VHH binders against c3ng28. Designs and how they scored, part 53

Target 1, 373 residues: c3ng28
Amino acid sequence: MLIIIRPSGEIALKSPRSRRNFEHTLANNIRSVIKEGKIWRSQGVLFLEVNDNNKNIEELSKVFGIASFSPVMSIKSYNNNLEDIINKAKEVFAEIVKGKIFSVRAKRIGSHNFTSLDVQRKVGEALYPFSRGVNLENPEVEVFIEIRNDVAYFYYKIIKGPRGLPVGVAGKTVVLFSGGIDSPVATWMMMKRGSIPVILNFNLGGSVHRKFVLEELSVLRKWSGGHKLKLFIVNGTDVLIKLSQIEKRNRVVMLKRVMYKVAERLCDKANAKSITTGESLSQVSSQTMTNLYVTEYGIKYPIFRPLIGFDKEEIVELARKIGTYEYSIKLPEYCAISTKARTSVELDEVLKDEENLNIDYEKVLENSEVIEI
Short names: E, the ipSAE of ESMFold2; O, the ipSAE of OpenDDE; V2, 0.75 times the mean of E and O plus 0.25 times the DockQ between their complexes.

## First folded at step 19 (VHH)

Design z6 (framework vhh_gefurulimab; at its last look DockQ between E and O 0.68; V2 from the best seeds 0.00; counts 0 for: pae E 4.6 > 2)
Fold by OpenDDE, look of step 19:
Structure z6 (fold): chain B 373 residues (1-373), chain A 119 residues (1-119)
Amino acid sequence: as target 1 above (373 residues)
Amino acid sequence: EVQLVESGGGLVKPGGSLRLSCAASGFTFSKYYAAWFRQAPGKEREFVSRIYTTGDTHYADSVKGRFTISRDNAKNSLYLQMNSLRAEDTAVYYCARWSRYIEDLFDIWGQGTLVTVSS
């Protein structure tokens, strides 16, 4: 089976050099996801030849950088023979338009002795006897003919892709991954913008926490464009034990700050140029403007918070769409950051606490469990 | 009333063994993480071991391989099996409830039990 793949509109807006690079990356990602088949680029689209259709459709539906794709039938049109196109259209579309109000859409790329309108008209006439009629404005079914140079492609199914940019075009980001509802969504959003996530998890719930984090990442792996996900699991218990030495009101904020500090070290190690979190403004007591300022203070990498303007319901909807929600809700409550945090912490106090704790962030990272998914 | 009560401390020779117990009342211990701490004379309290509700365990480097933390849900109790005891293990040992909230981490403590390791 042959599939025509249309890249995201954003890619088309890029400079020719960038566009080629993005399309190349997209093709590579598809190759990685679709382990069997042949893929090639031509005139702004990708062609994928595969043997198994259903599995591949599902997989392609999760490849960022794809606007849409269609299974197609094709013929070579020698000598600009419109009759061949008409005959093939009858073969392919007669059953599709049978008893229905239909329309024909034709597109041409290249030089031909006929117009797209000619194709639409002639094919429409040919299909008319099989149908209930033609309506260009409100058809029950649309059939499509795309003629690219000497090849005509026929299709009637258009499957929407996830759009976005091909994973990998934007570099790496370290994601603070709690396993709650928010962090998987944030990760997904960053991948949609072409970033490869490097996952940093502070395990607060032991084996159960670990289990569900891995499940969530397995879901996200389907969206990663074939890129492997590297996971660093820090023993959160060790960190919490240290945090027990400071005032209760500062522990949650300090925990977050420790996470940022470790993430910073991981950025250095993984050649990532940003840190990503699932934080949303004022969603919980710990995520006030002031606390975000304090936790981030001094971190040398940009902190991306793709959910900063999202409400809880919106995030939940995205989590459901992504497929991580069902795992996230199974996490024990103590695996999440407490909602009892002070709403406004003092920077100087936190910095003093940090100095007193004297945590070796590099060592914390070195002692982490590393998993590749 | 919610409380933890340690027992089992005493005098033991170097290389000896001792088992500490921590009995919980007023709450179901199995619903919480738990930990052992110790404080030697003139020193700060230090972490010894923790146990998750799932049974996962963690130990300080100084006791790793020698101490074993466990729990009995039926008895609503926490235990610390201490083997190959050393003089430096001499301390008052405390059990603590590990709350689900970070702010309330180790929110309940026992009174402590003294362990003395001496020849």
Scores: ipSAE 0.656, ipTM 0.858, lowest interface PAE 0.8, mean pLDDT 93
Fold by ESMFold2, look of step 19:
Structure z6 (fold): chain B 373 residues (1-373), chain A 119 residues (1-119)
Amino acid sequence: as target 1 above (373 residues)
Amino acid sequence: EVQLVESGGGLVKPGGSLRLSCAASGFTFSKYYAAWFRQAPGKEREFVSRIYTTGDTHYADSVKGRFTISRDNAKNSLYLQMNSLRAEDTAVYYCARWSRYIEDLFDIWGQGTLVTVSS
């Protein structure tokens, strides 16, 4: 089976050097996901030759950088003979248009002694006897002919890809991955922009929490373009115990600052240039404008919050689409909830408490459990 | 009335063993994490061990391999088996309930039970 793979339109807008890199990375990611097959680039598209099975379709539908793909039939026409194209179109499409209202779309790349309109008209005429008629605005079925130099490709399916950029072109980001509903979605969104996520988890729920985080990452692994996901698990309750030494009102923000500071060290270790969280503005008391400002104060890496403007229902819809929702809702409900949910913290007091705690963030990271998925 | 009551403290020789108990009442013990702390004379209270609702455990470095925390949810009880006791283990031992609220992380404490390790 031959498949035309159409890269995301955003890739075509890159500089020539960047475009070559992005297309090469996309091809490599497809090779990693589709273990056996032949892939090559040609004039703005990729061709993939594999054995026919539903697994290949499912896997391609999750490769970031793909706008769409189509299984095709083809012929080679040495004289660009329109009659050969018409005859093959009948062979491929007659049963597809049988008893249906249809339309024909054609496009050409290269030099030909006919126009795309010639192809559409002649193929339409040839298919009409099998059909119930033609309707260009609202057909029941649409068939496509794409003529690239001396080869004509015939298809009637256009399968949507996830678009975005190939995982790997945008470097690494450290994701603060709680395992709830939001952090898997944030991870997915960063992969869609070509980032490789490095997962940092502060485990507050023991072995059950760990189990479902691993299951969520197994789902996300299907979207990673063949890149493995590296997971660092910190025992979060050890951190909570240390926080009993500071002012109660500062503890929520301080917990987050510890997470950010450990993430900062992981950025250094993993050569990542950003930290990503699943935080959205005002969703909970710890995520007010003031508290987010204090939480990230003095962190040297950018903090990306791809969900900052999302409401909870929008995040849940994405989580269902991605496939992580069913695991996220099974995590234990125990969490560090603030009884002073609307508290405002004072930056100077938080920084003073932080110095007094004197947490060795490097050691916290060194003591983490490391898993590769 | 919610409360925790420790028992089992006493005088023991170095190398000996003691088993501390903590009886919980007035709440559903099985829904909470629980912990043991200790406080030696003139020192601040320090963490000893904790146990999760799932049975997962964690220990301070100073007691690893010598102390075992356990719980019996049917009896609303928390235990600390203390083996190979040392003089530096001398302290008042407290059990504590873990709140899910970070401002009141350990919200219920027992009165304490004294453990004295002396030759």
Scores: ipSAE 0.208, ipTM 0.637, lowest interface PAE 4.6, mean pLDDT 88
ESMFold2 (binder alone), look of step 19: mean pLDDT 85; pTM 0.865

Design z7 (framework vhh_gefurulimab; at its last look DockQ between E and O 0.68; V2 from the best seeds 0.00; counts 0 for: pae E 2.7 > 2)
Fold by OpenDDE, look of step 19:
Structure z7 (fold): chain B 373 residues (1-373), chain A 119 residues (1-119)
Amino acid sequence: as target 1 above (373 residues)
Amino acid sequence: EVQLVESGGGLVKPGGSLRLSCAASGFTFSKYYAAWFRQAPGKEREFVSRIYTTGDTHYADSVKGRFTISRDNAKNSLYLQMNSLRAEDTAVYYCARWGRYIEDLFDIWGQGTLVTVSS
């Protein structure tokens, strides 16, 4: 089976050099995801030859950088023979347009002795006897013919891709991954923009927490464009024990700050240039603008919060779409950050606490469990 | 009333063993994480061991391999089996409930039980 793959519109807007790079990355990602197949680029699209269609369709639907793709039939058109195109169209589309109001859409790339309109008209005429009629504005079914040089492609199914940019084009980001509803969505959003996530998890719930984090990551792995996900699991218990030494009102904010500090070290190690969190403004008491300022203070890398402007319902909808919601909701409550956190913590107080705690962030990271998914 | 009560402390020789118990009342202990701490004379309270509701355990480096934390849900109790005791293990040992929220870490403490390791 042959599939034509259309890259995201954003890619087409790039400079020729960048566009080529993005398309190349997209092709590589598809190769990684579709283990058995042949892929090549031609004239702004990708072609994928595969043996198994259903599995591949599902996989392609999760490859960022794809606007859409279509299974196609093809013929080589010798000497600009429009009759061959018409005959093949009848073969492929007669059943599809049977008893329906239809339209024919044709596109040409290259030099031909006929126009796209000619193709539409002639094919339309040929298919008309099988149909209930033609309507260009509101058809029940559309059939498509794409002629690229000496090859004509026939299709009637257009499957939407996830769009975005190919994973890998934007570099690496360290993701603070709690396993809640938000962090997987944030991760997904960053991948959609072409980032490879490096996952940092503070395990607060033990084996159960670990289990669900891994499940969520297994889901996200389907969206990673074939890129492996590296997971660092920090023993959160050790951190919490240390945090027990400070005032309870500051513990949540301090925990976040510790996470950022460890993430910063991981960025250095993993050659990531940013930190990503699932934080949303004012979603919980700990995520006020003031607390975000305090927790982020002094961190040398940009902190991306792709969900900063999202409400809880929107995030939940995305989580459902992604497929992580059902795992996230099973996470033990103990792993959740309390809504009782102080809404405004003073920077000087937190810095003093931080100094007193004297946590070795590098050691915390060194002691983490490392898993590749 | 919610409370924890430690027992089992006493005098033991170096190399000896002792089992501490912590009985919970007023709440279901199995629904919470729990931990043991100790405080030696003139020293700060230090973490000894913790146990998750799942049974996962963690130990301070100083007691790792020698101490074992466990729980009995039916008895609503926490235990600390201490083997190969050393003089430096001499302390008042406390059990603590691990609260549901980060803000409530170790929100309930026992009165403590004294362990003395001496020749």
Scores: ipSAE 0.604, ipTM 0.838, lowest interface PAE 0.9, mean pLDDT 93
Fold by ESMFold2, look of step 19:
Structure z7 (fold): chain B 373 residues (1-373), chain A 119 residues (1-119)
Amino acid sequence: as target 1 above (373 residues)
Amino acid sequence: EVQLVESGGGLVKPGGSLRLSCAASGFTFSKYYAAWFRQAPGKEREFVSRIYTTGDTHYADSVKGRFTISRDNAKNSLYLQMNSLRAEDTAVYYCARWGRYIEDLFDIWGQGTLVTVSS
């Protein structure tokens, strides 16, 4: 089976050099995900040749950078022979239009001795006897003919892809991945913009926490365009013990600052240029404008919060669509730190406590468990 | 009234063993993590071991391989089996409830039980 794959329109708007790079990355990602197929680029689209099975649809539908794809039948057009195109169209589409109101859409790439309108009219005439009629505005079925140089492609199904940019074109980001509902969604959103996530988890819940984080990453791995996901698990318990010595109201922000500081070291180690979190403004008391300001103060990498403007219902809806929700809700509540107080912290006080704690962030990272998935 | 009460401390010779117990009352013990800490004279209180609700354990480096933390949720009890004891293990041992809120990480403490390791 032959599939025509249409890259996201965003890719087509790039400079010629960038477009070439993005299309190469997309093709490589598809090759990594499908494995058994042949893929090649041709004049703004990609072609994929595989055995016919439903697994290709599911896997291909999760490759960022794809706007849509269509299974096609084809025939080489000898001397741009319109009659051969018409006859093949009847073979492919007769049963598709039988008893239905239809329309024909044609387009051409290259030079031909006929127009797209010629194709639409002649094929429409040939299919009409099988049909219940033609309606160009509201057909029950629309059939498509795409003529590219000396080959004509015939299809009637257009399957939507996830759009976005190919994973790999935007560099790496370190994701603070708690395993709750929000961080898997934030990870997915960064992959949609072409970033490769490097996962940093502060383990608070032992083997149960580890289990569900791994299950969530297995789901996200299906969206990574064939890129492995590298997970760093650090012991969050030792950090909490140190934090018990500072003022209660400062502990949540300090925990977050420790996470950000360890994430900085991981950015250096992994050659990542940003940190990503699942934080949303005002969703919880620790994520007020003031507290987020203090939390990120002095961090040398950009901090991306793709969910900053989302409410919880929107995040849950996306988590269900991605497939991580069912695992996130099984995570025991003790795998995250809760707070009772609605307090704001003071920057100078937090920085002084930080100096006094003198945590060795490099050592925290060095003691991590590292897993590839 | 929420309480933790340690017992089982005493005098033990180097190389000996001792088992500490901590009885919990006034709350649903099985819903909380629990931990042992110790404080030697003139020193800061230090972490010894933690046990999760699932039974997973975590130990300070100084006691790994010698101490074993365990819990019996049916008896609302926490235990610390201390083997191969050394003079440096001499301390008051405390059990603590591990809270779920960062404001109250160790929100309930016992009064302590003294362990003395001496020839």
Scores: ipSAE 0.363, ipTM 0.722, lowest interface PAE 2.7, mean pLDDT 88
ESMFold2 (binder alone), look of step 19: mean pLDDT 85; pTM 0.862

Design z8 (framework vhh_7mjh_2; at its last look DockQ between E and O 0.01; V2 from the best seeds 0.00; counts 0 for: pae E 13.6 > 2, placed apart)
Fold by OpenDDE, look of step 19:
Structure z8 (fold): chain B 373 residues (1-373), chain A 119 residues (1-119)
Amino acid sequence: as target 1 above (373 residues)
Amino acid sequence: EVQLVESGGGLVQPGGSLRLSCAASGFTFSRYYMSWVRQAPGKGLEWIGRIYTTGDTHYNPSLKSLVTISRDNSKNTLYLQMNSLRAEDTATYYCARWSRYLDDLFDIWGQGTTVTVSS
C-alpha cells in the first residue's frame, strides 16, 4: 500500500530551510511509528509504502505534523499518455462513483502535454456512465488524481491528520503531570506544538495513582511521534509530610511550588527549556492569578499553561478526544487539600515557609523512580 | 567519583562460559538502568543488553540465547553471564550506566574487560 502524506499547512509556511527540517523530522517520526515501511519525501509531500494494514492508518492519524493522508493507487506514465490515466481511473473509481453524483479533481506537478482540466474532463466523461451524474459544486463523492511528473496517483479517501508540528522540533518541556484530566491534555497540546514531554509526577495516591498515570502515558505515547517518554515519579507523600510543618492553608500552594522547583532541576538535567502544567485560571482555589504568581516566583524557565484559558468542559472534551479521560476520572481525588487552599497566598509568607522547609530539590529528583515508556 | 569497573575477562576456549562483573561506585546503583556493550577488534560498538531497576532485562536478539544480565544491588554489581562462547565473541566488554535524564543511552562507562575466545 502506498500512502501520500500531506504535511501541516504551518510547515509549508516556513522558510525553505526550516521547512526541510520540519519535513525531515516528520518523516523520522513517521518512520519511528510505522516501523515496517518505507518513507520518502518528494515535492512537498511524503510517501509511505506499507503493507496493507489498517493499523497504520490509525497510527498515522496520531502523528502531529500531518494535515492529511490518502491511500493511493499509482501508475507510471512514461509518455504522458492521458489514455492510461483514464483507464486507470475507470479501474479505480468506477465502483466508487457507481450510482452517485461525483466530481473529479485533478492537479499536476511537472510538465505534461495535457492540463489538469483535461484530466478532469476526460476522466469525468469516462466515469459518467457509471454514475448518476456530475456536480462540481456539491458532489456525493469526489475522486482525485495527482500527476506528479511521470507518476499519476489515484485516491478517493482523504483522512485527516492531527495537524500541528512534528514532535521534536520545539525541544523538551518538563510536564507537571498529576494524572488528572488536565495534565494529559496539556501534555498533548505541547506535543502538538512539537515539544517532547519529560514527565514529572508527584505520586500522592500510591500504586493506584501510579497505575493510571502509566495508562494515561501509554495513551499519550501514541501521539509522541515515536519519541519515548521518560517519567519521573516522586514520592509525593514524603513531600507532604515535610509540608506538615507549615500552615495548612499554605500547603497546597507550597506543594505546587515544590513541584516547580523540582521541575526546574529536572529541566537543568534533561536539557528542557520550559515547564508545562495543566493549570487553568480560577479552575480551583489554588489556581488564582495570585497563587500562580507565587508558585512560579523565581523559576528560571518559562511556565507554559496551555489550558490557562480553557474551561473544564473544553478540557474534558479534549481528554475524550485524546483518550485519557477514561483513565483520569478513575483516579481518586488525592487533593482534597486543594479545596481548602487560600485563594491568595502572600509571597513573603511562602518564601519564608520555603526557607524554613529547606527542601533539597535535587535529592527529591534523584530519589525519584524513572520509567521509560 | 562515579565509576564503573569491569572484571572477569580473559582467555576462554570455544564453547566455554564466562561471567563478567561490573562494580559500580559513586552513585546509587539501584536507581539506574545498566547495560553491557562490546567492541570487537576493528568493529563498532555492539549493544548486548540492558537491565532495568526492576530487574527486568532486554537483550540484543542476536545474543539473547547466549547471554544473561543480572544485578546485585546490595553489592552495586552488574553481571554478564556468557555461554557457548565463539571466536566472534572476542571483544572488549564494557558496562555502562544508562542516563536518567538525557537522550544519550549511556553517560558513564567502565574501562572495559577483554574477552578472547580461542582454541
Scores: ipSAE 0.216, ipTM 0.627, lowest interface PAE 1.3, mean pLDDT 92
Fold by ESMFold2, look of step 19:
Structure z8 (fold): chain B 373 residues (1-373), chain A 119 residues (1-119)
Amino acid sequence: as target 1 above (373 residues)
Amino acid sequence: EVQLVESGGGLVQPGGSLRLSCAASGFTFSRYYMSWVRQAPGKGLEWIGRIYTTGDTHYNPSLKSLVTISRDNSKNTLYLQMNSLRAEDTATYYCARWSRYLDDLFDIWGQGTTVTVSS
């Protein structure tokens, strides 16, 4: 079967050089996801020829950079003969419009002896006897004819893609990945902007924590456009033990600062230019404006928080759509030992504690377990 | 009224064993992960381990051979079994309730029970 794949609209607005790069990356990602098929680019769209397989359709729906795609029937039109187009349209669409109110949409690329309106009217007239009527504003079914030079394509399904940019065009980001509900969603959102996530996990739950993180990443791998996901697992318990030496009110922010500092070293090692977290403003007291400011103070890479403006229900809704929610609810969040006291901190006190702890962040990273998914 | 009350502390000889209990009341105990933490004199808090609602456990690696955490959901009680005790295990031991959606990672803990390891 043949499928027309329509890149996200923002790709079409790129400069010609950028557009070619983004379309090439999208094609490569599709080729990596769809094992057996032929893909090529043509005048702003991609064509995929593949064996009919529901798995392939499902996988295409998860490739960032795709706005939509349609299985098509096609003919080569001799001298762009409108009659051949009309006859094929009847063959393909008669049963589709049977007993329904319909409309015909046509568009053309190239030079032709007819207009798109000619096609719409003539095909509409030919299909009308099979139908209950035509309504251009509110049809029950809409059928499409796309004429590209001397080939006409016929379709009636438009399957939505996830849009965004092809994974790989926007560089790498190190994701602080706890495995709770929020961090998988933040990872997904960064992939949607074309970045390749490099996963950094501070393991606070032993083999059980590790198992569910791996399961969540297997789900996210379906959205990565065929790019493998690299996971670095740090023993978070060792860090937590060191933090027992500082005042309880500072421990949560300090744990986060340790995570950011280790993430900085991973950015250097992986040539990533940002750190991503699943933090949301004011969702918990450790994520207040003041505490987030102290947490990121002096970190040399930008920290992206794709969920900063989301409430918990919005995050859960995305997690269900992505497929990570069912695994995330089985995992506890990482923990720090503290009282019920407020978690407000003072910058100067935190920086002094940090200097006194004198943690070797590069060593912490070097002792990590590395897994590729 | 949510409460956690530790008991079972006291004086024990080096090499001995001790079992601590934590009685929980005022909440649905079976729905919460629970932890033990301790604080030796003049030192900071040290996390001992966590027990999940399923009964699975995760321990501080430095204490794993010393301790066993268990729970009895029908009695709303958390337990800490400690073996081969040493003088360095002298501490106040706290039972703590873990919460995923509050300001603190542990939102409630008890008053503590003191264990003294001395010849």
Scores: ipSAE 0.000, ipTM 0.257, lowest interface PAE 13.6, mean pLDDT 84
ESMFold2 (binder alone), look of step 19: mean pLDDT 89; pTM 0.893

